# VHH binders against q75qn6r703to848, part 15

Target 1, 146 residues: q75qn6r703to848
Amino acid sequence: KPSMIQENLFIGGGLAARSIYTLQHLGITHVLCLCANEIGQSDTQYPDLFEYQNFSITDDEDSNIESIFQEALDFIKHGEETGGKILVHCFEGRSRSATVVLAYLMLQKKLTLLEAWSKLRKVHRRAQPNDGFARILINLDKKCHG
Key: E = the ipSAE of ESMFold2; O = the ipSAE of ESMFold2 at other seeds; V2 = 0.75 times the mean of E and O plus 0.25 times the DockQ between their complexes.

## First folded at step 7 (VHH; framework vhh_gefurulimab)

Design s02 (at its last look DockQ between E and O 0.02; V2 from the best seeds 0.00; counts 0 for: pae O 13.7 > 2, placed apart)
Fold by ESMFold2, look of step 7:
Structure s02 (fold): chain B 146 residues (1-146), chain A 123 residues (1-123)
Amino acid sequence: as target 1 above (146 residues)
Amino acid sequence: EVQLVESGGGLVKPGGSLRLSCAASGSTFDSYAAAWFRQAPGKEREFVSAISRGGSTTYADSVKGRFTISRDNAKNSLYLQMNSLRAEDTAVYYCAAKRGWSYYKTAAQYDYWGQGTLVTVSS
C-alpha cells in the first residue's frame, strides 16, 4: 500500500513498511523510518533485505523535524545513486513522512512548497503534516525561494 | 578493517562524571554507524547508546538524560559523556561499529568491537 511519488520514491505507514513481500515486489531497497522508537526494530525490520535509516521523531507540533532533513535527504540521494528505490514512512503515513518527502522535493528537486504539495497529494491523499511541521515547511520555502 | 580502542574509564564516586573516548583506526570512521554497549559481571551485554552515520542518536531508558553520545569524524572518534553516575552503571563499556547508515540496539548487528574500558562507580 505504499504510494509512488516518483519512480524511485515511495511513501507509507508502518503497515506498508512491514509488508515485506509487497516491498520486495516493488523493488524497494532502502527504508527511511521516522518512527523507530514506536516500533520494535528487531521484530519489524529486516536488515538483510533492506538498508535502513532510522529516526525517532514524534508527531508533535514542537518536534524538531527540521534537524533531520539533511541526513534524510542524504540517505534518499544515496539510494537513488545506487539505483535503488526508497520507502519513506512513519507510523500513520500522514504527517512525519509527508513532511520529509515535501522537504526532499523542495530541497533536492527545487520545487516550491505549493508545487511539492500538489505533487504529493496527487498520489497520497493521506498526507497531512501537523501545523508545526507545516510552519517549518513554509519557513523552508521562504529560505529556498525568497 | 576498522580497529576501535576505548579510553577514559576509571573509578568514580556516585554522582560523578566520566567521559569515554573510542578512537578508530584502519578506516575512515565516517563510513560507520557506532554504539556503546556495557556488560556488568554476570550480566548480558546491554545497549547503552548509538549514533548513526549522519549523527542521529538514541539511548537506553536507563541512561537517558545522564549520558550523551557524540562523534567527531575529523578525529575518527566516538565519545560518551556520562554524568550523574550510579552504582548500577558499573560495567565494562564497549565501543562498537558497523558499516552502513543506521544504528541498531542489538549487539549482533555490529561487526567491530573495542576491547572495553572498565567504569567503576563506588563510594
Scores: ipSAE 0.010, ipTM 0.311, lowest interface PAE 9.8, mean pLDDT 88
Fold by ESMFold2 at other seeds, look of step 7:
Structure s02 (fold): chain B 146 residues (1-146), chain A 123 residues (1-123)
Amino acid sequence: as target 1 above (146 residues)
Amino acid sequence: EVQLVESGGGLVKPGGSLRLSCAASGSTFDSYAAAWFRQAPGKEREFVSAISRGGSTTYADSVKGRFTISRDNAKNSLYLQMNSLRAEDTAVYYCAAKRGWSYYKTAAQYDYWGQGTLVTVSS
């Protein structure tokens, strides 16, 4: 199952994203997919049920995941503003999705990296941004909080 | 489980080129991130290059611009084109793989390894 970070925000992997009954039961309305090139969208996505934003971001230390932060955060903010609930997922639910959720908590909810990390790990122990993503988040923390 | 076998090593003069191959069997290679590591006599195994499942590549600074990693998932193969070879490139080269999308530069993160192929650059 997806892990609940806050009442309207969830994180998971590809298996969680394919568990359609569970997503509907949780009231998910928006799905942010970071692994569109890794999944068969036609048989794993249900546009009639959920609003999707899809990215094809590789989970490599050299990937510029920061380049999609603003678009991803805008989508999450849109889902929140319409009263919806958002699932953020990648393939394994460990690195890319965790990185985007941490960035969201830092940039939108104004948490420090330590606060965001503690909040995420409490509900989603699988969270483990790769080393490159961790460096991006550390730099972001410095920009936002000194 | 995937099995990896390297080939293409040999003796070459400085400035020369070699192309290493790594054949994968026992599973489709497109489910794996893959890498090349090397180990010179008396030294620790070191990172050379990696390629993610999706084709993103990275290189150790010492080989950038001279080496090119590539993969052909239809043939279950990983390649390393080595140009402008130097004496310090002499080592046993290993291919490695792990399940999932991401690569890492640390050898401990890879679950599957070949037996290695020797590259000697004579000076």
Scores: ipSAE 0.000, ipTM 0.155, lowest interface PAE 13.7, mean pLDDT 87
ESMFold2 (binder alone), look of step 7: mean pLDDT 87; pTM 0.887

Design s03 (at its last look DockQ between E and O 0.17; V2 from the best seeds 0.00; counts 0 for: pae E 13.4 > 2, placed apart)
Fold by ESMFold2 at other seeds, look of step 7:
Structure s03 (fold): chain B 146 residues (1-146), chain A 123 residues (1-123)
Amino acid sequence: as target 1 above (146 residues)
Amino acid sequence: EVQLVESGGGLVKPGGSLRLSCAASGSTFSSYAAAWFRQAPGKEREFVSAITRGGSTTYADSVKGRFTISRDNAKNSLYLQMNSLRAEDTAVYYCAAKRGWSYYKTAEQYDYWGQGTLVTVSS
């Protein structure tokens, strides 16, 4: 089951993303996938139900996940502005999706990393960016908030 | 209601380059995801490349590294830069668009189509 971060934003793993009835019940309209290669998910699988943004980012400490932040955040913003609801997911719902959600909270909602972390962990205890992603988030925190 | 018109097709030798353009009219192109498809003689129409409203791109394996899709929302235009062309790239190339953010690789999911432009790669 996806975890609700805000009324319009949800986080989950690959199993949550495949639970189509649940996503429809929650009113999900936009699906941001960070693990398209791992799950074989085609962006044509559910064309009548959801808009998709797919990335294939590995959960390795050296992966440059920051390179996709702007495009991911643009997609989330678009979903919000049209009145939609967005699921951000990776395979396990632990590292990649948590990293993107934290970046969104820091860059768009202007939270410090500590504030964003507290907000996410309150509803999604699985959240645990890998060490490389954590370093990226710490650097973002310093750039945004000193 | 968006209308699409392709241009830039022609005859080119193997190893050469060609740039296709697709002009959009009747609506604001920035509201659409867009793609290129192609159809070779005797073959089914196949996906070539797509681009989201925000500029994220994807490519068919057969063209990756040789073709580059781009868009210019201010000019309401979609482009396909084709480098290192091969005989198997010979086809009619179509631009396509759909409302919404995401692209699809299946032609049936696109609502608007151009008439096509012929690309011939021959010695």
Scores: ipSAE 0.000, ipTM 0.209, lowest interface PAE 11.8, mean pLDDT 85
Fold by ESMFold2, look of step 7:
Structure s03 (fold): chain B 146 residues (1-146), chain A 123 residues (1-123)
Amino acid sequence: as target 1 above (146 residues)
Amino acid sequence: EVQLVESGGGLVKPGGSLRLSCAASGSTFSSYAAAWFRQAPGKEREFVSAITRGGSTTYADSVKGRFTISRDNAKNSLYLQMNSLRAEDTAVYYCAAKRGWSYYKTAEQYDYWGQGTLVTVSS
């Protein structure tokens, strides 16, 4: 159940991140977790099989998710450079993970917000950043494209 | 190959503050995620706080709002600012590090440990 956004990039929720055989079948090598404080890492994460980047970002409209964009993008880029595949996930797979994927598409792939949104919603209809995250993305779009 | 040495522990009254330091040597500290753990007498080692290679932080619920973890990669140092200390914070505090991108809350995931520094919160 992870959704494939592009060849090396996937989005999902906590259930997808726990489905070890599915992740191995898809060839996932890197897992970016936005909900580390909400999951039991010792029984849901497998450091011998996957490289992890863990963040504790709440899905609240006032959370400063922008503060982790560059670190998250660096992790995704390193995964791609090694020929790996990256899962970006939060608990529900709808707000935090979608926000980070959209930021990646805008900052790394140079898409406008509208282009990134269309690309993500085509494969992951659950995507719905909360209103605060949406404002962050709109401001980012203005900074990148005027 | 990183070597960790904690300092800054001591005796403090409830409500007081201490700043713990962890000096890293032997390799580039910026390649590591780092954490503080603590162990009170008769208890298992407990997660306190962690910081990723890039500076993102997390805290145990019992210390949120009172403790602040930070790192200075140029000085190869990790810090724990502890405010509003309580008797329940009495423990030996350990600095820990692991190679890789992120932290874990379980001690078994950390390969490098300091010797510990004792913090006693008592009247």
Scores: ipSAE 0.158, ipTM 0.552, lowest interface PAE 5.3, mean pLDDT 90
ESMFold2 (binder alone), look of step 7: mean pLDDT 86; pTM 0.881
ESMFold2, look of step 8: ipSAE 0.000; ipTM 0.127
ESMFold2 (binder alone), look of step 8: mean pLDDT 86; pTM 0.884
ESMFold2 at other seeds, look of step 8: ipSAE 0.000; ipTM 0.228

Design s04 (at its last look DockQ between E and O 0.02; V2 from the best seeds 0.00; counts 0 for: pae O 14.4 > 2, placed apart)
Fold by ESMFold2, look of step 7:
Structure s04 (fold): chain B 146 residues (1-146), chain A 123 residues (1-123)
Amino acid sequence: as target 1 above (146 residues)
Amino acid sequence: EVQLVESGGGLVKPGGSLRLSCAASGSTFDKYAAAWFRQAPGKEREFVSAISRGGSTTYADSVKGRFTISRDNAKNSLYLQMNSLRAEDTAVYYCAAKRGWSYYKTAEQYDYWGQGTLVTVSS
């Protein structure tokens, strides 16, 4: 169920994060969870199998998801540098995880928002940041390229 | 193999402040998640606070809002700022570390430990 964004980066929902057999087959080594405060997420983690980074970000237009971008991107970069593979997930795999993946593509891979969006939608049809997150990404694009 | 040495403990009056330090040597500290634990006389060692390699923090409910964990990777150091100290904060405080990104709240997940520094809060 995880979608491959690039060789070492995957996106999914809570069900993908619980599919341990699938994650092991894909070679996932690092899991970035954006929904740690939701029922069943942190209590179903396997720290002996995967390195975890947990955030409790609500999928509300008012949520300051930008506040966690740098730490989230550092975690992804660490996974890449060790030769590992990273799953970025939220509960449904639609808004929070998509937003963080887009921010990663823009900040670390230097893509414009349009380029990052095109890349993500080709492999993950469910991607749909909420309107507040979309505004954050538009402002980020302006800061990076404007 | 990293070695950890705590310092900064002492006697303080209720309501006072102390800053604990943990100096890391033998390995680059920026590769570790770290935590503070404490043990009061006659009690089990308990979790106080942790910080991930990336700077994400967590706190035991009993210290939230009063204690602040921080790290300075350039100085290979971990800190615990303790404000508004209470008698129940009296304990030996231990610095702990594990290689990798994630912190955990259970002592068994940490591979490297200091020898402790005593904090006494006495009215």
Scores: ipSAE 0.011, ipTM 0.284, lowest interface PAE 9.2, mean pLDDT 87
Fold by ESMFold2 at other seeds, look of step 7:
Structure s04 (fold): chain B 146 residues (1-146), chain A 123 residues (1-123)
Amino acid sequence: as target 1 above (146 residues)
Amino acid sequence: EVQLVESGGGLVKPGGSLRLSCAASGSTFDKYAAAWFRQAPGKEREFVSAISRGGSTTYADSVKGRFTISRDNAKNSLYLQMNSLRAEDTAVYYCAAKRGWSYYKTAEQYDYWGQGTLVTVSS
């Protein structure tokens, strides 16, 4: 089931994203999918029920995940501004989704990496960006707070 | 464009129940997010509840647990079930709609409005 990071923001894996009744019960209106090439979109997504933004980012240390940060953050901000609730998910709910959530907390909510990490880990113990993503986040933290 | 007509308002005693209906015509209602707003005499229009195209709902704090919003796209209708009514629920209730998926709690985001139906809660 998805973990609630803040009132309108949730994190999870592919199983959480497919649990349509749970998402509707939680009031999810927007779904940010980081693993579109790893799922059968026509079989697992319901565009009449939820607004989707889909990316195909692999969970490897060379993946260019920073390239999608601004678009992902704009989508999350749009969902918040419309009064909606957003699920950010990848396949495992561990690395890609955690990385994007941490970037959101740092860039939009102005948290340091340490503050963002602490906030995420309190509600989502599975969070573990891969080493390449962690380096991207450390560099982002230096740019914002160095 | 969609046209909206509310019905079901009336006089009820505190603790009573009332069901409001909003009939949509002129366009298929399933393309719209919808909401209920209310306006008490001498006050600003106030958010009550909203429902997305897919059935996701939200409620003002003052009505949570007492009011239930629902929709029936086959009947082009929006509903508000109001239970445990209180004197402060007295208002004209408005049905509102906007094209697109997401709802808003802000009245200015809705393009289509009904004329309203009066609900009076009094002993």
Scores: ipSAE 0.000, ipTM 0.114, lowest interface PAE 14.4, mean pLDDT 87
ESMFold2 (binder alone), look of step 7: mean pLDDT 88; pTM 0.902

Design s05 (at its last look DockQ between E and O 0.09; V2 from the best seeds 0.00; counts 0 for: pae O 12.0 > 2, placed apart)
Fold by ESMFold2, look of step 7:
Structure s05 (fold): chain B 146 residues (1-146), chain A 123 residues (1-123)
Amino acid sequence: as target 1 above (146 residues)
Amino acid sequence: EVQLVESGGGLVKPGGSLRLSCAASGSTFSSYAAAWFRQAPGKEREFVSAISRGGSTTYADSVKGRFTISRDNAKNSLYLQMNSLRAEDTAVYYCAAKRGWDYYKTAEKYDYWGQGTLVTVSS
């Protein structure tokens, strides 16, 4: 089951992303997938029902997840501006999706990393960016806030 | 509802450059993901390059490092800068667009097509 971070933004894993009835019931219209290389897209994605943005980011400490932040944030903004609701997911719903959601909260909603982390953990206790992603987020926080 | 018109094709020597343009009208181009495909005589249409609504790009292996796709949403235009052209790049080049955020590499996913512009690379 997806966790609601804010009215129009949800986080989850691959199981949540395959729960099509649940996504439709929640009013999800846009799905940001960070694990396209780990799923059978034809079997798990329904482009007639949802708008997709797909990335293939591995959950490794040396993966350059920052390279996709701007495009991911633009997709989330687009979903919000159309009145839609966005699911951000990876395979486990722990590291990659959490990292992108935290980046969104810091860059778009102007939260510090500490504030973004507190907000995410309240609704999604499994959030756990890997150590490399955590370093990226710490550096981002310094660039944005001092 | 979007209409696409390619331009910029022509005859060029191997090693030369061309810049293709695709003008979009009838709808706001920023609402579309876009791509270039090409078709050489006697061959199937093949993927060249694509760009998402957010500006993420991808390229066929055969053109990576030589071709650059770009878009200018304010001018409702898509571009393909082609450098270091080779004889095997000779083809009719097509601009294509689809609704939705992301691109696909398969032609069947695109709903709107231009009429094509011919690029001939010959010594």
Scores: ipSAE 0.000, ipTM 0.259, lowest interface PAE 11.2, mean pLDDT 87
Fold by ESMFold2 at other seeds, look of step 7:
Structure s05 (fold): chain B 146 residues (1-146), chain A 123 residues (1-123)
Amino acid sequence: as target 1 above (146 residues)
Amino acid sequence: EVQLVESGGGLVKPGGSLRLSCAASGSTFSSYAAAWFRQAPGKEREFVSAISRGGSTTYADSVKGRFTISRDNAKNSLYLQMNSLRAEDTAVYYCAAKRGWDYYKTAEKYDYWGQGTLVTVSS
């Protein structure tokens, strides 16, 4: 099941993203996928039901996940502007999706990293950005607040 | 502004396949939704397929299951894989783009156009 971070924003893994009935019941309209290279998009995605944004980011400390932050934020913002609800997911729902959600909370909602982390962990205990992603988020926090 | 150049057209027998390419330059293609339109001799330009910035796709009923639109933002390219071609698919195919996230099926919503590439399906 996706975890609800706020009324318009959810986080999950690949299994949550494939639970189409659950997504429709929750009112999900937009799906941000960070693991397009790890799934069969033609077999697991339903573009007539949901608007998708797909990225292929590996869960490695050296992956430049920051390079997609702005496009991901634009997608989430678009979903919000249309009155939709957005699922952000990766394969396991722990590192890549958590990192993008934290970046969104910091850049768009103006939270500090600590505030964003506390908010996310309250509803999604699985959240655990890898050490490289954590470093990126710490640096982002400095740019925004320090 | 984005400039669009189509390629990959040609003569193909019925049942055959072609892959069209549209190269974008002068701007970051990932900022655009994109589409393919086509125009047969003596007909109005008609919608073929579109793809949003995020990769969501739609197709005209006449090409569903036979054509596949895709994009490669790193290469600033849009593609149309055309399989099971029929004589009715003969047309000049145009690549189109607009700023913003969503695609539309009407040509007037697209601000940037290529010059077209001819596809002829003939015995």
Scores: ipSAE 0.000, ipTM 0.201, lowest interface PAE 12.0, mean pLDDT 87
ESMFold2 (binder alone), look of step 7: mean pLDDT 89; pTM 0.902

Design s06 (at its last look DockQ between E and O 0.47; V2 from the best seeds 0.00; counts 0 for: pae E 10.7 > 2)
Fold by ESMFold2, look of step 7:
Structure s06 (fold): chain B 146 residues (1-146), chain A 123 residues (1-123)
Amino acid sequence: as target 1 above (146 residues)
Amino acid sequence: EVQLVESGGGLVKPGGSLRLSCAASGSTFSSYAAAWFRQAPGKEREFVSAISRGGSTTYADSVKGRFTISRDNAKNSLYLQMNSLRAEDTAVYYCAAKRGWNYYKTAEQYDYWGQGTLVTVSS
């Protein structure tokens, strides 16, 4: 149920993050959770099986999701450096996780927002950052590429 | 092998503030997730707060909004800012660390421990 963006990077929702055997089959080693306040971590996370980075970001237009970009990218980079695979997820797999994945593609892989969007939508059609997150990404694109 | 030493404990009146420090040596602190635990006399050690390698934080319900955990990797230090202190916060406070990205809320998951610093909240 996770969508593969590239060999070591996947996106999904809360249900994908709980599908433990699927994650193990895909070789997932790192899980970046953007919805920690919406899940029961003790009931839904398995820290002996996966490395976790947890954030409590609401899917509201005024949420300060940009504040976590650097830490999220560092976590993804750590997973890549150890030869692991990373799942980025939120509750629905639509807005918060898409926003972080787009930021990663823009900042780490040097894609324009248009290129990153095209790449993500090809494999994950439900991706739709909310309007506030979209504005953050547009501003980021200007900073990176003019 | 990382070594941890707490400081900053003392006697304070209810409503007061203290800032605890934990100095790490012998290893690069930035490679560790870290936490504060506390133990009142005759009680089990309990979780207070934790911070991941990347700076994500969590708190026990009893301290949320009053305590702030932070880290300064350049100084190899972990901090706990304790505001609005209450008598029930009286305990020996311990700094703990483990390698890897994740924090945990259970003491058994941490491999390295300081010797503790006493915080007494009393009128």
Scores: ipSAE 0.000, ipTM 0.259, lowest interface PAE 10.7, mean pLDDT 87
Fold by ESMFold2 at other seeds, look of step 7:
Structure s06 (fold): chain B 146 residues (1-146), chain A 123 residues (1-123)
Amino acid sequence: as target 1 above (146 residues)
Amino acid sequence: EVQLVESGGGLVKPGGSLRLSCAASGSTFSSYAAAWFRQAPGKEREFVSAISRGGSTTYADSVKGRFTISRDNAKNSLYLQMNSLRAEDTAVYYCAAKRGWNYYKTAEQYDYWGQGTLVTVSS
């Protein structure tokens, strides 16, 4: 099941992204996928029902996930501006999707990393960015807040 | 309102390459999703490729792996790199745009269209 971070934003794994009835019931309109290299898009994505943004980011400590933050934020912002709801997902809903959600909370909602982490972990106990992603988030926190 | 003008069409031998361009004017292109469609003689217009406002791409099965769509928002331009061209790629190619984030594969979803540029693949 997707976890609700805030009224318009959800996080999950590949199983949540395939649960079309649940996504429609929740009012999801936009799906940000970080694991396009791990799923069969033609049989797991439904462009007639949802708007998609796809990235192929591996869950490796040296993956440059920061390179996609701005595009991901732009997509989430677009979903918000249209009154839609956004699912951010990776394969397990643990590392890549958590990293992007934390970056969104820090950059868009102006939270510190600690505040964003607390908010995310309250509703999504699976959240655990890998150590490389954690370093990226710590550096981002310093750039934004000292 | 955006105006679109295609260029780069021409005669190419099978196996060759062409790069199509679509210049946008009259509005900021970065606010649009964009696509290429084509229409072969005697056939219905068909989807070729699309790119969302955020850069996500999709391709018709018949061109996947051979064609690459891209955009340059600073130059207000859309591109289609066509490699390994085949006779069945012969068509008039159209640039299309719609406001908003998302692309669609259905021509009726696009509000703005260019005049088309002819691509002929023959010996």
Scores: ipSAE 0.005, ipTM 0.262, lowest interface PAE 10.0, mean pLDDT 88
ESMFold2 (binder alone), look of step 7: mean pLDDT 89; pTM 0.902

## First folded at step 8 (VHH; framework vhh_gefurulimab)

Design t01 (at its last look DockQ between E and O 0.91; V2 from the best seeds 0.00; counts 0 for: pae O 4.7 > 2)
Fold by ESMFold2, look of step 10:
Structure t01 (fold): chain B 146 residues (1-146), chain A 123 residues (1-123)
Amino acid sequence: as target 1 above (146 residues)
Amino acid sequence: EVQLVESGGGLVKPGGSLRLSCAASGSTFSSYAAAWFRQAPGKEREFVSAITRGGYTTYADSVKGRFTISRDNAKNSLYLQMNSLRAEDTAVYYCAAKRGWSYYKTAEQYDYWGQGTLVTVSS
């Protein structure tokens, strides 16, 4: 099941992303997918129901996830500004999606990493960025907050 | 409405290179996610590569590391640099575009298509 981070923002894994009736019940309008190569888009994505932003980022310590932060944050911002609700998901709902949500909370909502982490873990206990992603987030925190 | 015209196809030996171009006319190309698909005789169109409006690129496993997609929004153009070509790359290559945020690997999701340009890789 998707976890609600804030009124218009949800996090989940591949199973949450394919639970179409649940997503419609929650009012999800936008889906940010970090695992497009893993999920077979034609069987798991419904472009008539949801607006998608697709990336394929592997859950490896050396994956260049920071390279998609700006585009991902723009998509989330757009969804919010149009009154929509956004699901951010990867395959397991643990590392990639958590990393992007934390980056969003830090860059758009101006939270420190500690504040963003606390907020995310409160509703999504399985969040666990891999060590490489954690280093990216720590460096972001230093750039933003000293 | 956008119209797409491919160019740059031709005959090349295995190991060679080609650069395909796709010129977009009409509205602003920067509003589109764009992709290359290809179709060999007797086969369905298959995904080759895509680039989002924001510049994120992705590739089919069979071409990753050999092909590079790029776009020049000022020139309303999409490109595919094809290196280390193999016989299996022989196909008609199509430029495709869709309004909105994302690429898809499914051809049915793309609204606009070029006429195709033939790439033949043979000795």
Scores: ipSAE 0.482, ipTM 0.775, lowest interface PAE 2.5, mean pLDDT 91
Fold by ESMFold2 at other seeds, look of step 8:
Structure t01 (fold): chain B 146 residues (1-146), chain A 123 residues (1-123)
Amino acid sequence: as target 1 above (146 residues)
Amino acid sequence: EVQLVESGGGLVKPGGSLRLSCAASGSTFSSYAAAWFRQAPGKEREFVSAITRGGYTTYADSVKGRFTISRDNAKNSLYLQMNSLRAEDTAVYYCAAKRGWSYYKTAEQYDYWGQGTLVTVSS
């Protein structure tokens, strides 16, 4: 089951992203997938039902996940502005999706990293960015808040 | 709807380079995700590379580091720069497009296709 971070934003893993009836019941309209190379798109994605944004980001400490933040945030903002609800997911729902959600909360909602982390952990205890992603988020926090 | 026409195929020696182009017409190309697929004789079409509306690029493992996809929305064009070509790259290359934000690696997801351009890598 996806975890609700805020009214229009959810986080989950690959199983949540494949749970079509659950997604439809929740009113999900947009799906941001960070693990496109790790899934069988033909068998697990439904472009007739949901609007997708796909990235293939590995869950490695050296992965340049920051490079996709702007496009990911644009997609989430677009989904919200059209009145839709967005699922952000990776394979495990632990590291990549958490990192992008935290970046969104910091950049779009203007939260500090601590505030964003607290908000996310309250509803999604699985969240655990890898150490490289955590360093990226810490640096982002410094740029935004000193 | 959009029409796609590939060009730039030809014969090239192993280790050589070739640049493919795909011209889009009949609609605004910036509304589309775009991809290159290829098909060797007797094989299914296979994913080569894609670029999203926002410019994110991805590549099949077999071409990473050798091929570069790009787009020029002002010229309604998609490109594939192919370096360090190998005999196994011999195929008909197809340009494909789908309205929406994202790429897909499965050919069935793309609504618009060009006629293909042949690339032959041979001594």
Scores: ipSAE 0.247, ipTM 0.636, lowest interface PAE 4.3, mean pLDDT 89
ESMFold2, look of step 8: ipSAE 0.199; ipTM 0.604
ESMFold2 (binder alone), look of step 8: mean pLDDT 87; pTM 0.888
ESMFold2 (binder alone), look of step 10: mean pLDDT 87; pTM 0.887
ESMFold2 at other seeds, look of step 10: ipSAE 0.211; ipTM 0.620

